# VH-VL binders against q8rwq4r167to367: the designs that were tried, part 35

Target 1, 201 residues: q8rwq4r167to367
Amino acid sequence: LALEDIDGSPSFLEKALQFIEKYGTKIEGILRQSADVEEVERRVQEYEQGKTEFTFDEDPHVVGDCIKHVLRELPSSPVSASCCTALLEAYRIESKEARISSLRSAIAETFPEPNRRLLQRILKMMHTISSHSHENRMNPNAVAACMAPLLLRPLLAGECDLEDDFDGGEDNSAQLLAAANAANNAQAIITVLLEDYGSIF
Short names: E, the ipSAE of ESMFold2; O, the ipSAE of ESMFold2 at other seeds; V2, 0.75 times the mean of E and O plus 0.25 times the DockQ between their complexes.

## First folded at step 21 (VH-VL; framework fv_belrestotug)

Design a31 (at its last look DockQ between E and O 0.76; V2 from the best seeds 0.00; counts 0 for: pae O 3.1 > 2)
Fold by ESMFold2 at other seeds, look of step 21:
Structure a31 (fold): chain C 201 residues (1-201), chain A 123 residues (1-123), chain B 108 residues (1-108)
Amino acid sequence: as target 1 above (201 residues)
Amino acid sequence: QVQLVQSGAEVKKPGASVKVSCKASGYTFTENWMHWVRQAPGQGLEWMGVIDPSGGLTYYAQKFQGRVTLTRDTSTSTVYMELSSLRSEDTAVYYCAKDWDLEDYFPQYFDYWGQGTTVTVSS
Amino acid sequence: EIVLTQSPGTLSLSPGERATLSCRASQSVDSSYLAWYQQKPGQAPRLLIYYASDRAEGIPDRFSGSGSGTDFTLTISRLEPEDFAVYYCQQYGNWPLTFGGGTKVEIK
């Protein structure tokens, strides 16, 4: 599990999530502002070499990028292609109440338990950050924009097409339009999961 | 520091074409889409289309389809906008604009703009 | 396509006053995919606000955005001399990308 080491103790990812929940809520642009790539890689190395705890004085932007680094390096997407399809189908429901209910059902009933736990855990951190938007300027849309590409990779790769939307040609314009729509859908799905977190989880 | 530097003003006759360049610096050229927006004198802004510099894929607003061509040169980090069959109504300032800086996510609002290139179409 | 209608067309105010600019969409703009730009004569537009309410980097606190669905507002809490310009809203909820017609904020 991405959240636990082999001995059952909190993993690097879990510790980084805890750090952001404790120390990131008042940091302007947290999760959006990039840290230096070399500094992020150095911090990952330091953990592997025995610095197993994050301390309160560490730069939250570096820790946030450590989270992104781990998510990017996972051998498979946190949300699989079939799970992305289920979320997209649920999201497209026009009634707000039915949409929330369908999203809840998709997550609770369709996701393998490890994937559901991982998604829920990451969303918990994101929800905590977005709940302090008055201080950090990271409302649900902003947090979703920077995190959705890491969580819903198959959707952005075009692996989750819901309807029979085969374009009738080789128009290169269709590829950019599809990419733009996928990006908007990914952000919108995660935004709803954050805005209605308590109802969905 | 992100910069978008466009080529200089052009004066053209109806029926001619114009090619405007936009040279990017201060970021990785192939990681962001580049849009083109024009503004007729005293008027608002009008989106023309977009290019993904990494592969050269393009999308054009329907109004300009068939007349506009976007290309790029990755070795010089430059995007080109060519507008053909010019009419007097094409007199405008033409801007290149960069979308947001996130990998594989392009939210389609523009954080940096070129300085603009005035194209005047007159007989 | 989504048509954005800005009002008023011109807003004549003095430095220190509060400016309130409206942008109305012809249909709902999903996830508040709406941006605001400032443009001064002879200059390119400058991004002020995205996602309806988020300030771009380096934009002072006197600028704030609000709204959702079809109704969006840009507020400048206390006008500074450099704030007299034209302001545009832009939606990016679907293609083609569209801009409002602009609101000119001019000195009284």
Scores: ipSAE 0.395, ipTM 0.749, lowest interface PAE 3.1, mean pLDDT 87
Fold by ESMFold2, look of step 21:
Order: C-alpha cells, then structure tokens, then sequence
Structure a31 (fold): chain C 201 residues (1-201), chain A 123 residues (1-123), chain B 108 residues (1-108)
C-alpha cells in the first residue's frame, strides 16, 4: 500500500520515485548526497497539507531524501526478517547463474505480494539511476550502498540468523564481525538485484 | 570538514608501551567505526583493529591480540590506541582511519586518515 | 586471511605513459569489496577506488579500477607528475582487513 493511497491514486512515495526516474538521472550523487533535514521535513509537510505534485524545478536531492524519509518511517522494513534470510541464503550460492536463479525463486516463493511489489518498484528507480552512472556517478554498487540499509533493515539489525553465523557469543568482538558481514551482505544482495533486475523480476 | 588529528611522535625503549590519540571532528563521532593501521619504514600497510565508539566494542587482528588496546572518550571525540611490550619491529607510523559514513552501514574502506604518528622503538 | 599480492613491486615509467597495476587475491574477493589507495612520501594514504571500480570523490578520471574474483587492476591512463607514488589495494570482504604489499610507480 506504500505505493498507493486508499483511492488507488499514486502515493507520495510513488510520485517521488517517478520524479527521480525522470529528473534525477543526470544529477551527480543522486540518492547519495543529503539535503537539509529541515527542507526535507518541510516538503513532506507541504505534501500533507495539499501540495500533492512534484514540479520539474524541485531539487532532486530533496526529493531523493523524501524517498529515504518515507522508507525510514515505515512501521516495518520493506523486506521482512524471513525474506531477508531467504535472500541471504540464496546470495551465498557460489555460482553466479545458480545465485541469480535462487534469488528469483526466493522473491517469488517467500515474499508477500505487496512486499515484492514495493521492493521491485524501488529497485526499478534505483536501476534507472544506475543506468546513467557516467552522468550521475551512481553505479549499482553506489546506489545499493545508499539504499540497502533502508530496504534490508532486519539483516543489518542481525535478525537474519543462519545456523553457521556468529551471533555474538561470549566474545564482544564477534558482534563487530557480524555487523561488518551484515553490511557487506546487504549491499551485495541489492547490487546483484540491480545488475540482474530483468532476470530476477 | 572531516579531520582526524593524531598525537605527536614517540620514542620508546623495548618493553615499554605507547598510547596514541586520534581526535575526530567534522562528523558525528559515535556513528562511524575507527580503525588503526600501521606502516613500518619502507613497508606496506597493516590493519591492527577497529573500535565502535558508540559502545566501545573492539575487534583486534590476531597478530596484535593481547598487546593492543583501543579505547575512546566520547566527550572529546577521541580514540586511543595503546600498544604494549614494544619491540624494534613495532617501529612504524600508526594511522587512525575512518570508514565511510553511510547511516550505520560501514563498508570498511577508509575515506579519511589521520596524519600518522611515528613510533620509534630503540634501545 | 586473504593475502593480496601486488605486481609489479616497482613500475618505472615516464609522464604521459599508461600505468597498469595488478592486485591478486589468495581467494575470491567479492568485487564490491576492493579498494585502492595512493600514498605519497610523508603522507597518509588517499582513497582512489572503492567497490573495485568506483572512483572516489575528487579523484581524476585518468584513474580507473577493474576486475573481480581474484584479479584486480588499477589503471592510470596518462601519468601526471603527481601520480608518482606507492599504490595499495585493500580487501574488506573478510576480516582481518588486508592490504597488498604495494606497487611503487616511479619516474624512469
């Protein structure tokens, strides 16, 4: 429902995604460069008060941060803990072709349709941005690094435990190692989903 | 904007300890991990360990386990590296380095480095 | 522990020439998790490339990175006088974090 209001019209998030797809492709550092937090909050408030359309002359960095703001404010992660576990399990497959096939299957078999639709829609915007990387300097790795923490929150929170993972036994050092691995895995998973978007979705 | 300023050069005898400071500015100190890397004269770079300043959790490379201690003082935005039982092969430049700031996501390459602190161990 | 072997140890070239630096890992490194640094005498290392091929902010476009798996390359398309330095690769896919032994690019 994140993409539609009750009446079926595009939500704020969907409109912001469309804006970035159309006007963000030539903007250096789009999705990576922060806007002023007060400007972002003001723009969100303006939408709530009736300014329901983005215009072509709005700052793409503000609109990009509006997308991030909405994703952060969702009451639960766009990808649930069980779905993150399924993605991580599929990603660990060594063979490239088997990994892509397993990622596709994990998404098709374990994701509730609304969550799959939301993830696919956000990845479509991200894929569009990364396809213009020579102009905006945002290749798939860079876009994934900026967005993966918002999409795969349970993985970064350590809620996607596999049987052979270090989950912070008696050694505090294991906690930092687990966090480092989670961060790398989150970015890597999203990068593969972007690079092979058409094959996976 | 981001700066890591380290304490000055040290000369030590074998068996002594050294404590090097690294004062951070230009970013939120507790939101990024801090790493320590050393470089012996004419040699390459060697990772020593990392501290999460928010909780003080540490991880040390096995080579330095038991001799290195990383601590921090959040009130001064400063990380400390102490290396004990010094030997001549510990003569090196010691760097603090910040990983890239990505909203609690730490990709573990280093976009900012301190200027380095030379530690010389000689009798 | 992943060992990174850089070659050649020293690369003697003139300004204007192309430099090609190699970094080979003892086991596969996800190409997202390899960085390159430049270090000039008396200075701290400077980040050039991350995620194997992404140029860091402020780095001239004559620097490029490529590779995956165990084989990675840093290319400087046309050497400038300020490019004569030592270059290190670093992997961050597995702990402990490790660096290559370096390639010194010097004036012939």
Amino acid sequence: as target 1 above (201 residues)
Amino acid sequence: QVQLVQSGAEVKKPGASVKVSCKASGYTFTENWMHWVRQAPGQGLEWMGVIDPSGGLTYYAQKFQGRVTLTRDTSTSTVYMELSSLRSEDTAVYYCAKDWDLEDYFPQYFDYWGQGTTVTVSS
Amino acid sequence: EIVLTQSPGTLSLSPGERATLSCRASQSVDSSYLAWYQQKPGQAPRLLIYYASDRAEGIPDRFSGSGSGTDFTLTISRLEPEDFAVYYCQQYGNWPLTFGGGTKVEIK
Scores: ipSAE 0.454, ipTM 0.779, lowest interface PAE 2.7, mean pLDDT 88
ESMFold2 (binder alone), look of step 21: mean pLDDT 91; pTM 0.935

Design a32 (at its last look DockQ between E and O 0.72; V2 from the best seeds 0.00; counts 0 for: pae O 3.1 > 2)
Fold by ESMFold2 at other seeds, look of step 21:
Structure a32 (fold): chain C 201 residues (1-201), chain A 123 residues (1-123), chain B 108 residues (1-108)
Amino acid sequence: as target 1 above (201 residues)
Amino acid sequence: QVQLVQSGAEVKKPGASVKVSCKASGYDFTENWMHWVRQAPGQGLEWMGVIDPSGGLTYYAQKFQGRVTLTRDTSTSTVYMELSSLRSEDTAVYYCAKDWDLEDYFPQYFDYWGQGTTVTVSS
Amino acid sequence: EIVLTQSPGTLSLSPGERATLSCRASQSVDSSYLAWYQQKPGQAPRLLIYYAKDRAEGIPDRFSGSGSGTDFTLTISRLEPEDFAVYYCQQYGNWPLTFGGGTKVEIK
């Protein structure tokens, strides 16, 4: 599983999440600022070769990109297409209180337990980072912008079709509009989950 | 450093067309959408449309549909905006603008703008 | 289409004063997809604020954004001589992308 190795010990992803929660909160631009791709790949290889713990002197930007690398390389999205559809339907509710309640219900009732646990765990790290936005400049909108594409991949791929959102074809103009709407929706959903984290989880 | 350098001012007669270039440098040209915005004298800003330079896909604001054409040349990192059937109301400064570079996500606000190209339409 | 209404049209102030600029949307702008730009005569617009509240790179901390839903505000805590310009809000929650009509901040 993404958070645990076979023996039940914390996975690479879980250890990287813990590192960012401990050492990333005061780092300006954490999760937004890219590290060198070669350094990220080297760090992943070092883990496979036996360096199984992150140390306090490691660059938080490299560790943050390790998280993104693992999420990007997952065989399937942390949130499936049907789960993305449920979140989108809940998000479209205009009343703030009803929207939060519907998002909570969608996560509790629609998500398979492994996916819900993974999403909640990643959002916990993101919430921790955004709670220190005065120091790191990463408020909920900024963190969501960086992470939503990795969490809600089916939504960005246009795989969350509702009859209301059906585009009717592959019109050139329709494709760019759909991509822009999907990007905005993905960020908006994650932003609400972060801003109202305590009420939703 | 990101730069967007536009072609020079143009004077045109009604019914003609104009083609404005916007050359990009300092970033990966294919990773960001390029927008066009105009500003008539003494007026605010008006969005015209957008092009994805990687594949050439475009979207045009309804007001300009059928008159505006956006194209690009990836070998020179240049976007072109052509506006046809010019009217006096098309007199404006025309800007190219790059949206924010956020890897896999393109929020539609503009962190860099070209210097602007004045197009004057008069008889 | 979302219409953005800026007020006042003109704000006449002296250096050192606080400026407060309003932008009202005809319908809610989800997730505060709102940006603010500064434009000086003969120049292209300059991005100041995005996501309603986040300062762009190189923007001094005297500029701050606030608001959500339909009501947004740009505040300049202490006007410097270089801050006298026209300011535009822009929404990017829906296509077509739209801008407000502008607020001119001028020397009293």
Scores: ipSAE 0.393, ipTM 0.750, lowest interface PAE 3.1, mean pLDDT 87
Fold by ESMFold2, look of step 21:
Structure a32 (fold): chain C 201 residues (1-201), chain A 123 residues (1-123), chain B 108 residues (1-108)
Amino acid sequence: as target 1 above (201 residues)
Amino acid sequence: QVQLVQSGAEVKKPGASVKVSCKASGYDFTENWMHWVRQAPGQGLEWMGVIDPSGGLTYYAQKFQGRVTLTRDTSTSTVYMELSSLRSEDTAVYYCAKDWDLEDYFPQYFDYWGQGTTVTVSS
Amino acid sequence: EIVLTQSPGTLSLSPGERATLSCRASQSVDSSYLAWYQQKPGQAPRLLIYYAKDRAEGIPDRFSGSGSGTDFTLTISRLEPEDFAVYYCQQYGNWPLTFGGGTKVEIK
């Protein structure tokens, strides 16, 4: 229920997503440009102390980083390790049309409903931003690069690796290569979900 | 402001080693990988390898495996590239380059480069 | 290892003309993990384009990238005096990271 408080009203995360959809579309570098960490933490604390609404004059970069802060602090990834594995397997299909179909099926059939709703909601905001790339310079690849680490944490942590190789000793170079491949895969998966959002959801 | 400042030019004889430093400032040194790229006179760019400064993990292009060593000193935010058994073909400008900083996401294209260090290998 | 072949080696043009630079990969560069750099004499490379088509921060609109698979293009729509330089493509879809041989754009 990351999108709703106990009483059914929109959560902080949902309100921040709505703010970015309304006020972030014309902001150059939105979701990419960092805000002051102290300001972000202060804004989160203000919500907990009763300031429950964003006003139109708030800095969109701060609100964007509030979204990232909430996602980073979730006790479990928006996409679980098993769901990341399903997405990775679907993504590896070489035919573009079969890949899209398999991604749609993986999301519809393997994701628990709350996780699917959360992912779809975050991707909706990201899709809206990337649809205004001429003004904000944030096309699907750029938005995916900024957000994939927060959405697909188990993939970047190596918890979805399908290789069963045994290391013949300590091979630290294999760890960096695996990290680089995971980062590329995470960004590529999210990019496809954004570019084909209407077909997948 | 992100800056990568490299050590000065070196003149070496064949068979010697060279160690080039790259001092980083203006960003979190431990959250970005550092790459090394060289360029021989009148030629293109050649990737040599990468170091993750947070733990010191490295990966080297196969051409340089066994001759290149990347190390770092987190207390001075400095990466070192050492190339051994120098040959005249190693005459080049050597660059350090930073990848994009996205909290454990490393997109592997380079937004900032050092000024370059000329290494000349001649008898 | 993915080999990148740039053509032409040298492109002699006048200010105001359109420049078209080609980069061809020995195998498909998945997800368009391709960057372009500009290098002026005595300087380090400068990032222009990433993900094949996305302009880096501060890069003028006259620079554009296109292509996918094995065939990629950098276009400079109207050459300015400061655009006469060497241009390199780089792939980052597979290690080792590799660069093209470069295209020198020079004034006629």
Scores: ipSAE 0.447, ipTM 0.770, lowest interface PAE 2.6, mean pLDDT 87
ESMFold2 (binder alone), look of step 21: mean pLDDT 91; pTM 0.934

Design a33 (at its last look DockQ between E and O 0.68; V2 from the best seeds 0.00; counts 0 for: pae O 3.4 > 2)
Fold by ESMFold2, look of step 21:
Structure a33 (fold): chain C 201 residues (1-201), chain A 123 residues (1-123), chain B 108 residues (1-108)
Amino acid sequence: as target 1 above (201 residues)
Amino acid sequence: QVQLVQSGAEVKKPGASVKVSCKASGYTFTENWMHWVRQAPGQGLEWMGVIDPYGGLTYYAQKFQGRVTLTRDTSTSTVYMELSSLRSEDTAVYYCAKDWDLEDYFPQYFDYWGQGTTVTVSS
Amino acid sequence: EIVLTQSPGTLSLSPGERATLSCRASQSVDSSYLAWYQQKPGQAPRLLIYYASDRAEGIPDRFSGSGSGTDFTLTISRLEPEDFAVYYCQQYGNWPLTFGGGTKVEIK
């Protein structure tokens, strides 16, 4: 379980999320600014060696990159390919009210419960950060840009679109354009989930 | 310290080609796309195309399709822009620019630019 | 392609004055995929704003961006001597990527 260890206690990921919610709200560029890679690797090693709690004096940028590291290393995407497809279809609805309703339905009715809980938990941290954008400069668009690639991996990999007319690898222009569109779609979907968090969850 | 260093100014005749280099340092070269943008004298900025250094995939603006070629050498962290069949209206400063350092091509705005390479096409 | 039209072409102001620069898109720019750059003579452009309103790292808070859809604004609340330059908007919601024609902010 990504949020819980075997004994039911909070995982490293859950502890890092709590730290960012508590100490990251006033940090300019939180989730956007990279920490030193060696510091992030050291902190992960310290957890594995028994330092299981974050302390108030730890660098929030390091903790934020620990969150990204854990999400990147998950064996499967937080949102599966079929769930990404459901979100993309719901997002394409032009009416804002219908779009929000369809996104809510897709998450509530289509997602396996562990994936829904993980997504909602990560979005809660992101929503908390974006709610303090006047202090940290991280509005919903910026937070979504930083996190969507980690949450919607299948969309960025091109695995979600069953109606695309994909011709294989010989068309260089089509591949980069598709990648750019996927990146924009991933960011846009997560932005809507953040902006309308209370209506969707 | 992200740095993009371009090759020096070029003077060419109409019909010739030019190859401009852009050497990147201070980040993982293959994790960001590299764009090329030009600026004619006294004019605005014009996007020419993009290369993904990881696999060498490219996309070119229609205006330059068939005349521009972007390549890279991962061993030297260098991107090359070649523009063929030069015309006087190709006289411009040519910039390489990188996108933001997040995985999987997310933002398409440019946080770092090369110093620019002046190409003059004169008969 | 999306055409960006900047106005005015030239804005003549004194230090300490407020500058307001307009960028209008020929089509809606989804999720405010709009950036602003500053360019000084003989230099490459410098990123100021992305996502229409987000300030890039190290950019002073006198620079602010706003707008959505087709209408975007860059505001410099109090011009400093270093702010006299050309400013470009750029959209990245659709390929080809396009820039506005620029607004030159010059000293009166």
Scores: ipSAE 0.383, ipTM 0.739, lowest interface PAE 3.3, mean pLDDT 87
Fold by ESMFold2 at other seeds, look of step 21:
Structure a33 (fold): chain C 201 residues (1-201), chain A 123 residues (1-123), chain B 108 residues (1-108)
Amino acid sequence: as target 1 above (201 residues)
Amino acid sequence: QVQLVQSGAEVKKPGASVKVSCKASGYTFTENWMHWVRQAPGQGLEWMGVIDPYGGLTYYAQKFQGRVTLTRDTSTSTVYMELSSLRSEDTAVYYCAKDWDLEDYFPQYFDYWGQGTTVTVSS
Amino acid sequence: EIVLTQSPGTLSLSPGERATLSCRASQSVDSSYLAWYQQKPGQAPRLLIYYASDRAEGIPDRFSGSGSGTDFTLTISRLEPEDFAVYYCQQYGNWPLTFGGGTKVEIK
């Protein structure tokens, strides 16, 4: 759905992902550097009015922000709250090999197929960018930091905490600590998925 | 350009309080957390706590719990750090610092620092 | 609370030499949430490295960070006159946020 139009052809999102995979790998700060919000909105409108393909001369930073815009505007998170909980439980396993196996299992067993397809597709683009970090300065940690808030919304909203012991409950004095931990966990989960992409997917 | 400008040096007696201001400019004040770090003479850096300027929520390191208060005024883009019941050991330079990614609460390392405010506690 | 122990306390070197600074954590720092700062006398700290190995904007290539888990290293490949300063590591994987005690790099 998010990757295909009704007729089965590539959606705007899929075309933007392909553009970044081809033209974004050598662009310093790709996915991190912002474009003008008005320019991004204009480009989305141009697609709706008939400019259906990205051309090689378009600014990769604008195209990258088009991807983020589409993901931000999705009516529900690419990863649901229950799926975020499963990823967090798997991530907390300390053995590297057991962690990778558990992440793979969580994705295979917990995710609805459309959500798995979407996550895997976005992570493929991110993995491609992070594989060229010497040129673009975007290693897995950097790419994950930029994208995790868009992918794991329920985790950042506090909907996936495992136990009350973790953050001391709903006390207002502990809310910043809980937010910091959720942010760190979200970035760390996506980083592992990128670093071990081939083993997990 | 991001700037954090702190109030001037203070000399206090033991038992008094001090209030240090940190005025932010060059970014959207309410979108980043503000941390406070101090450095005693000849010593290293010590994290004191953090405030979210959006809602005013705070978290304090246990060592300072009950003595430190962080507040903010969004109309002037200013954070205030008040330390009460001062002791000679509180003599230090006090810094405000913000995180590096202006629109991201993920990283808790500090890309911009205030110039520091020297607080001297002596009789 | 994660305690960061920096060594050596003082490193006396000449310009052009390689400096190697160590930061050891009392427990693993997950996902390399480790930063390095430079501080010159009378100045606020300056961010050099984040995520253990990523250089901050404007930091020259002679500064590099490495390590994971409990052992982290800052390397200055060829000391310049402006590099003689105190260096601090900081972890941000768990609260409270903590800093190492510092390594002073001084001219021999």
Scores: ipSAE 0.385, ipTM 0.746, lowest interface PAE 3.4, mean pLDDT 87
ESMFold2 (binder alone), look of step 21: mean pLDDT 91; pTM 0.933

Design a34 (at its last look DockQ between E and O 0.84; V2 from the best seeds 0.00; counts 0 for: pae O 2.7 > 2)
Fold by ESMFold2, look of step 21:
Structure a34 (fold): chain C 201 residues (1-201), chain A 123 residues (1-123), chain B 108 residues (1-108)
Amino acid sequence: as target 1 above (201 residues)
Amino acid sequence: QVQLVQSGAEVKKPGASVKVSCKASGYTFTENWMHWVRQAPGQGLEWMGVIDPSGGLTYYAQKFQGRVTLTRDTSTSTVYMELSSLRSEDTAVYYCAKDWDLEDYFPQWFDYWGQGTTVTVSS
Amino acid sequence: EIVLTQSPGTLSLSPGERATLSCRASQSVDSSYLAWYQQKPGQAPRLLIYYASDRAEGIPDRFSGSGSGTDFTLTISRLEPEDFAVYYCQQYGNWPLTFGGGTKVEIK
């Protein structure tokens, strides 16, 4: 759905993901380096007005920010609050093998199929970029740091329920600690999903 | 060209206060947290606390609770660190340090540091 | 509070030699939460490594980081004259943020 238009052809998001997979692998700082906001908005508008294909000469940083723009503007988070909670619970398992197994189970058992498919597709692009880290300087940790806030928005917003969930409303200073912990967890979860992609999906 | 430029060296007596400024340029001031780290002569680095310049929220290491105050002025892109009730043990170089901002993510390692401000507390 | 213990305190070596610096945490630290800094006299620290193993921009490939859990290592494969400095590890997995005590790499 998010990856296909009504007629089954690739959506704007899918085309941008394909562009980055093909032309982004050699670009230093891809997904990390921001493009001009006005250029990104213009490119999105051009697509709506009929420029439906990306060409090889387009700036990969603009296309990367188009992906981020689309993810930021989705009506619902790619990973829902309940799914974020499931991922966080699985991630907190200390044993690496058990953690990976629990993450796999959480995704298989609790994610609606469209959300699982969308997450898997985005992680595939991220995996491709991180596989060329010598050329682009974007290893799994760096790619996860750039993308986790867009994929796990309910976790960063404090909307995930846990036995001991964080609460940004206790003390004003406690808000910074809670934000730091949420950001660390979001990045770490996505890093594991990315590094162990084949075992999890 | 990110720059953090701190105010000059200070000599203070025990019991006084010191206020060190850190002026930021080369990035959007309100989009990064600013940390303060000190280094006593011949010793290592010690984290003091952090401020979010966008709203002025702060968090202080427990050792400095009640003595340190971080503030900011968004119109001048400047953070201030005030340390009160100074003791000789507070003699140190004080650094401001910017975290690395990856689009609403704040990894808490520091890509840019101020030049440092030497504060000497002597009786 | 997570205490980071660096060893050795001083490492005396000649240019061209390999330097191996250790950082041990009092509690397990996810490797995503460890950084290394270089500091020369009279200067602010300079970021070398983040995420335990990733080189910061402009850092030459002779610097590498590794490790997980409680044991982390910074390696300088072939020391150059400009590498004689003090090196600090830093964790950000838990507040308060903490630094190791430093390893001074000096000319033998």
Scores: ipSAE 0.431, ipTM 0.762, lowest interface PAE 2.6, mean pLDDT 87
Fold by ESMFold2 at other seeds, look of step 21:
Structure a34 (fold): chain C 201 residues (1-201), chain A 123 residues (1-123), chain B 108 residues (1-108)
Amino acid sequence: as target 1 above (201 residues)
Amino acid sequence: QVQLVQSGAEVKKPGASVKVSCKASGYTFTENWMHWVRQAPGQGLEWMGVIDPSGGLTYYAQKFQGRVTLTRDTSTSTVYMELSSLRSEDTAVYYCAKDWDLEDYFPQWFDYWGQGTTVTVSS
Amino acid sequence: EIVLTQSPGTLSLSPGERATLSCRASQSVDSSYLAWYQQKPGQAPRLLIYYASDRAEGIPDRFSGSGSGTDFTLTISRLEPEDFAVYYCQQYGNWPLTFGGGTKVEIK
C-alpha cells in the first residue's frame, strides 16, 4: 500500500505528503527547486534504517524530492496506461463543463480504487501547495509541471493512444516531437485536475 | 553557474557553410535539450531546431530542413550547429539556448542563452 | 505553424508610465503555453513570463502577463529606465516553436 505500511501506520510517502502540506506552503519554489539526488536517496535510506519521523528542521526541498523519488520508484505508475488514455480523451473535450464531467466519469469508471486513492491523495497535497501560490510562487500550472511526469508515466512513455495528434513511428524527428507533445498533454491534464479538484473528486 | 559559451564571429561568402559551437557547463549536459535560435539584424527571433544531447536526436524547423545540422560531442559538453548553402538572408546572430528540465519534462522555454555568434554572409 | 503578431511595433513612453504589449496568435495556444522575453541591444533574450502569467525567478512584480487562447498581453505597471528594450512573445504549445515580431519600448 503506497500510503500505509502493513501495520496500518502512515508510510514514508504519506508522512512526506503531510510534511509538505504543513511546512511546504510557505516555501518559495517548493516542488520545483531540486535537492541533491544523493541526499534524497540518503534520506530515504535513513527512514528505512529507523529515522521514521520528519523533524521541523528538515529541508522541505529534500522532503519534496523524497516524494518524487518514491513515486518514480513505484513498480507501476499511479495512473495506468488505460487510465491515461481515458484522461487524455476526456481532456480533449472542448466544452469546459463536459470536460470536467468526463474527467470525473473516467476516474470513477476506469480507475481501480487503490490508484484513485493514491492519485487523489497526491493531488490533495498539490492542491494545498497551489492554494498558497502568493507565498510559495507555485500556481497550479507550476505544480502540475513538476509532478505530471511522475503521475502519468505511461503517457510520457508513449503507452497511450496518441497517434491522433502525432506522426508516430521510428523517425528521429518524430520521436522528439512526440515527447514534447506528451509532456505538454501530461501537464495540461494535471492542471485541469488541480484547478477543478473539488468538482472532479 | 550554468554557462553556454559560443564560438566567435564568422564572415562567410554566399554558398559556404558555417559551424557554430556552444559549450555547456554548470549542469549535466545530457539532461537538457539544446535549442538554436537566430536573429537577423533589425528582426525578431526565429527558432531553428533542437537536439537531445543524450542520444543525438534532432528536430528542425521546416524552413531549415536540409540546410541545418545539429550535432554534439558529449565528451566536451558541446553542441554544434552547421548551416549550409549560406545566403545573405542568413546574416544573423545565432544563439544556443537551454530549456528547463524538470526531471524528464521539457517545458520548452529558455532559461539560459549563449552569448550569441554573429554570422555575416557577404561577398 | 502558429504565427504570433505583436502590437504595437514600437511603444514610445516615459519612465513611470504603464506599458501594455499585445501578442495575438494565428490559432489557439493550448494551455496558455506562452512566454515573454526582454532583449537589450547586444544581449541575449531574458525570460520574463511563462505559462502566459507566471513570472520567472528574479522578475519584479511590475511585470505581469495575462491572456489565453489567441490573445495575450504583457503589462509593465510603471516603466523603469532599465525596462526600455524589445519584448518578444514565444509559444511552445506546437512545433515549430515560434516568436512574435517584437515590440520595442523606447523612451519618448
Scores: ipSAE 0.445, ipTM 0.763, lowest interface PAE 2.7, mean pLDDT 87
ESMFold2 (binder alone), look of step 21: mean pLDDT 91; pTM 0.930

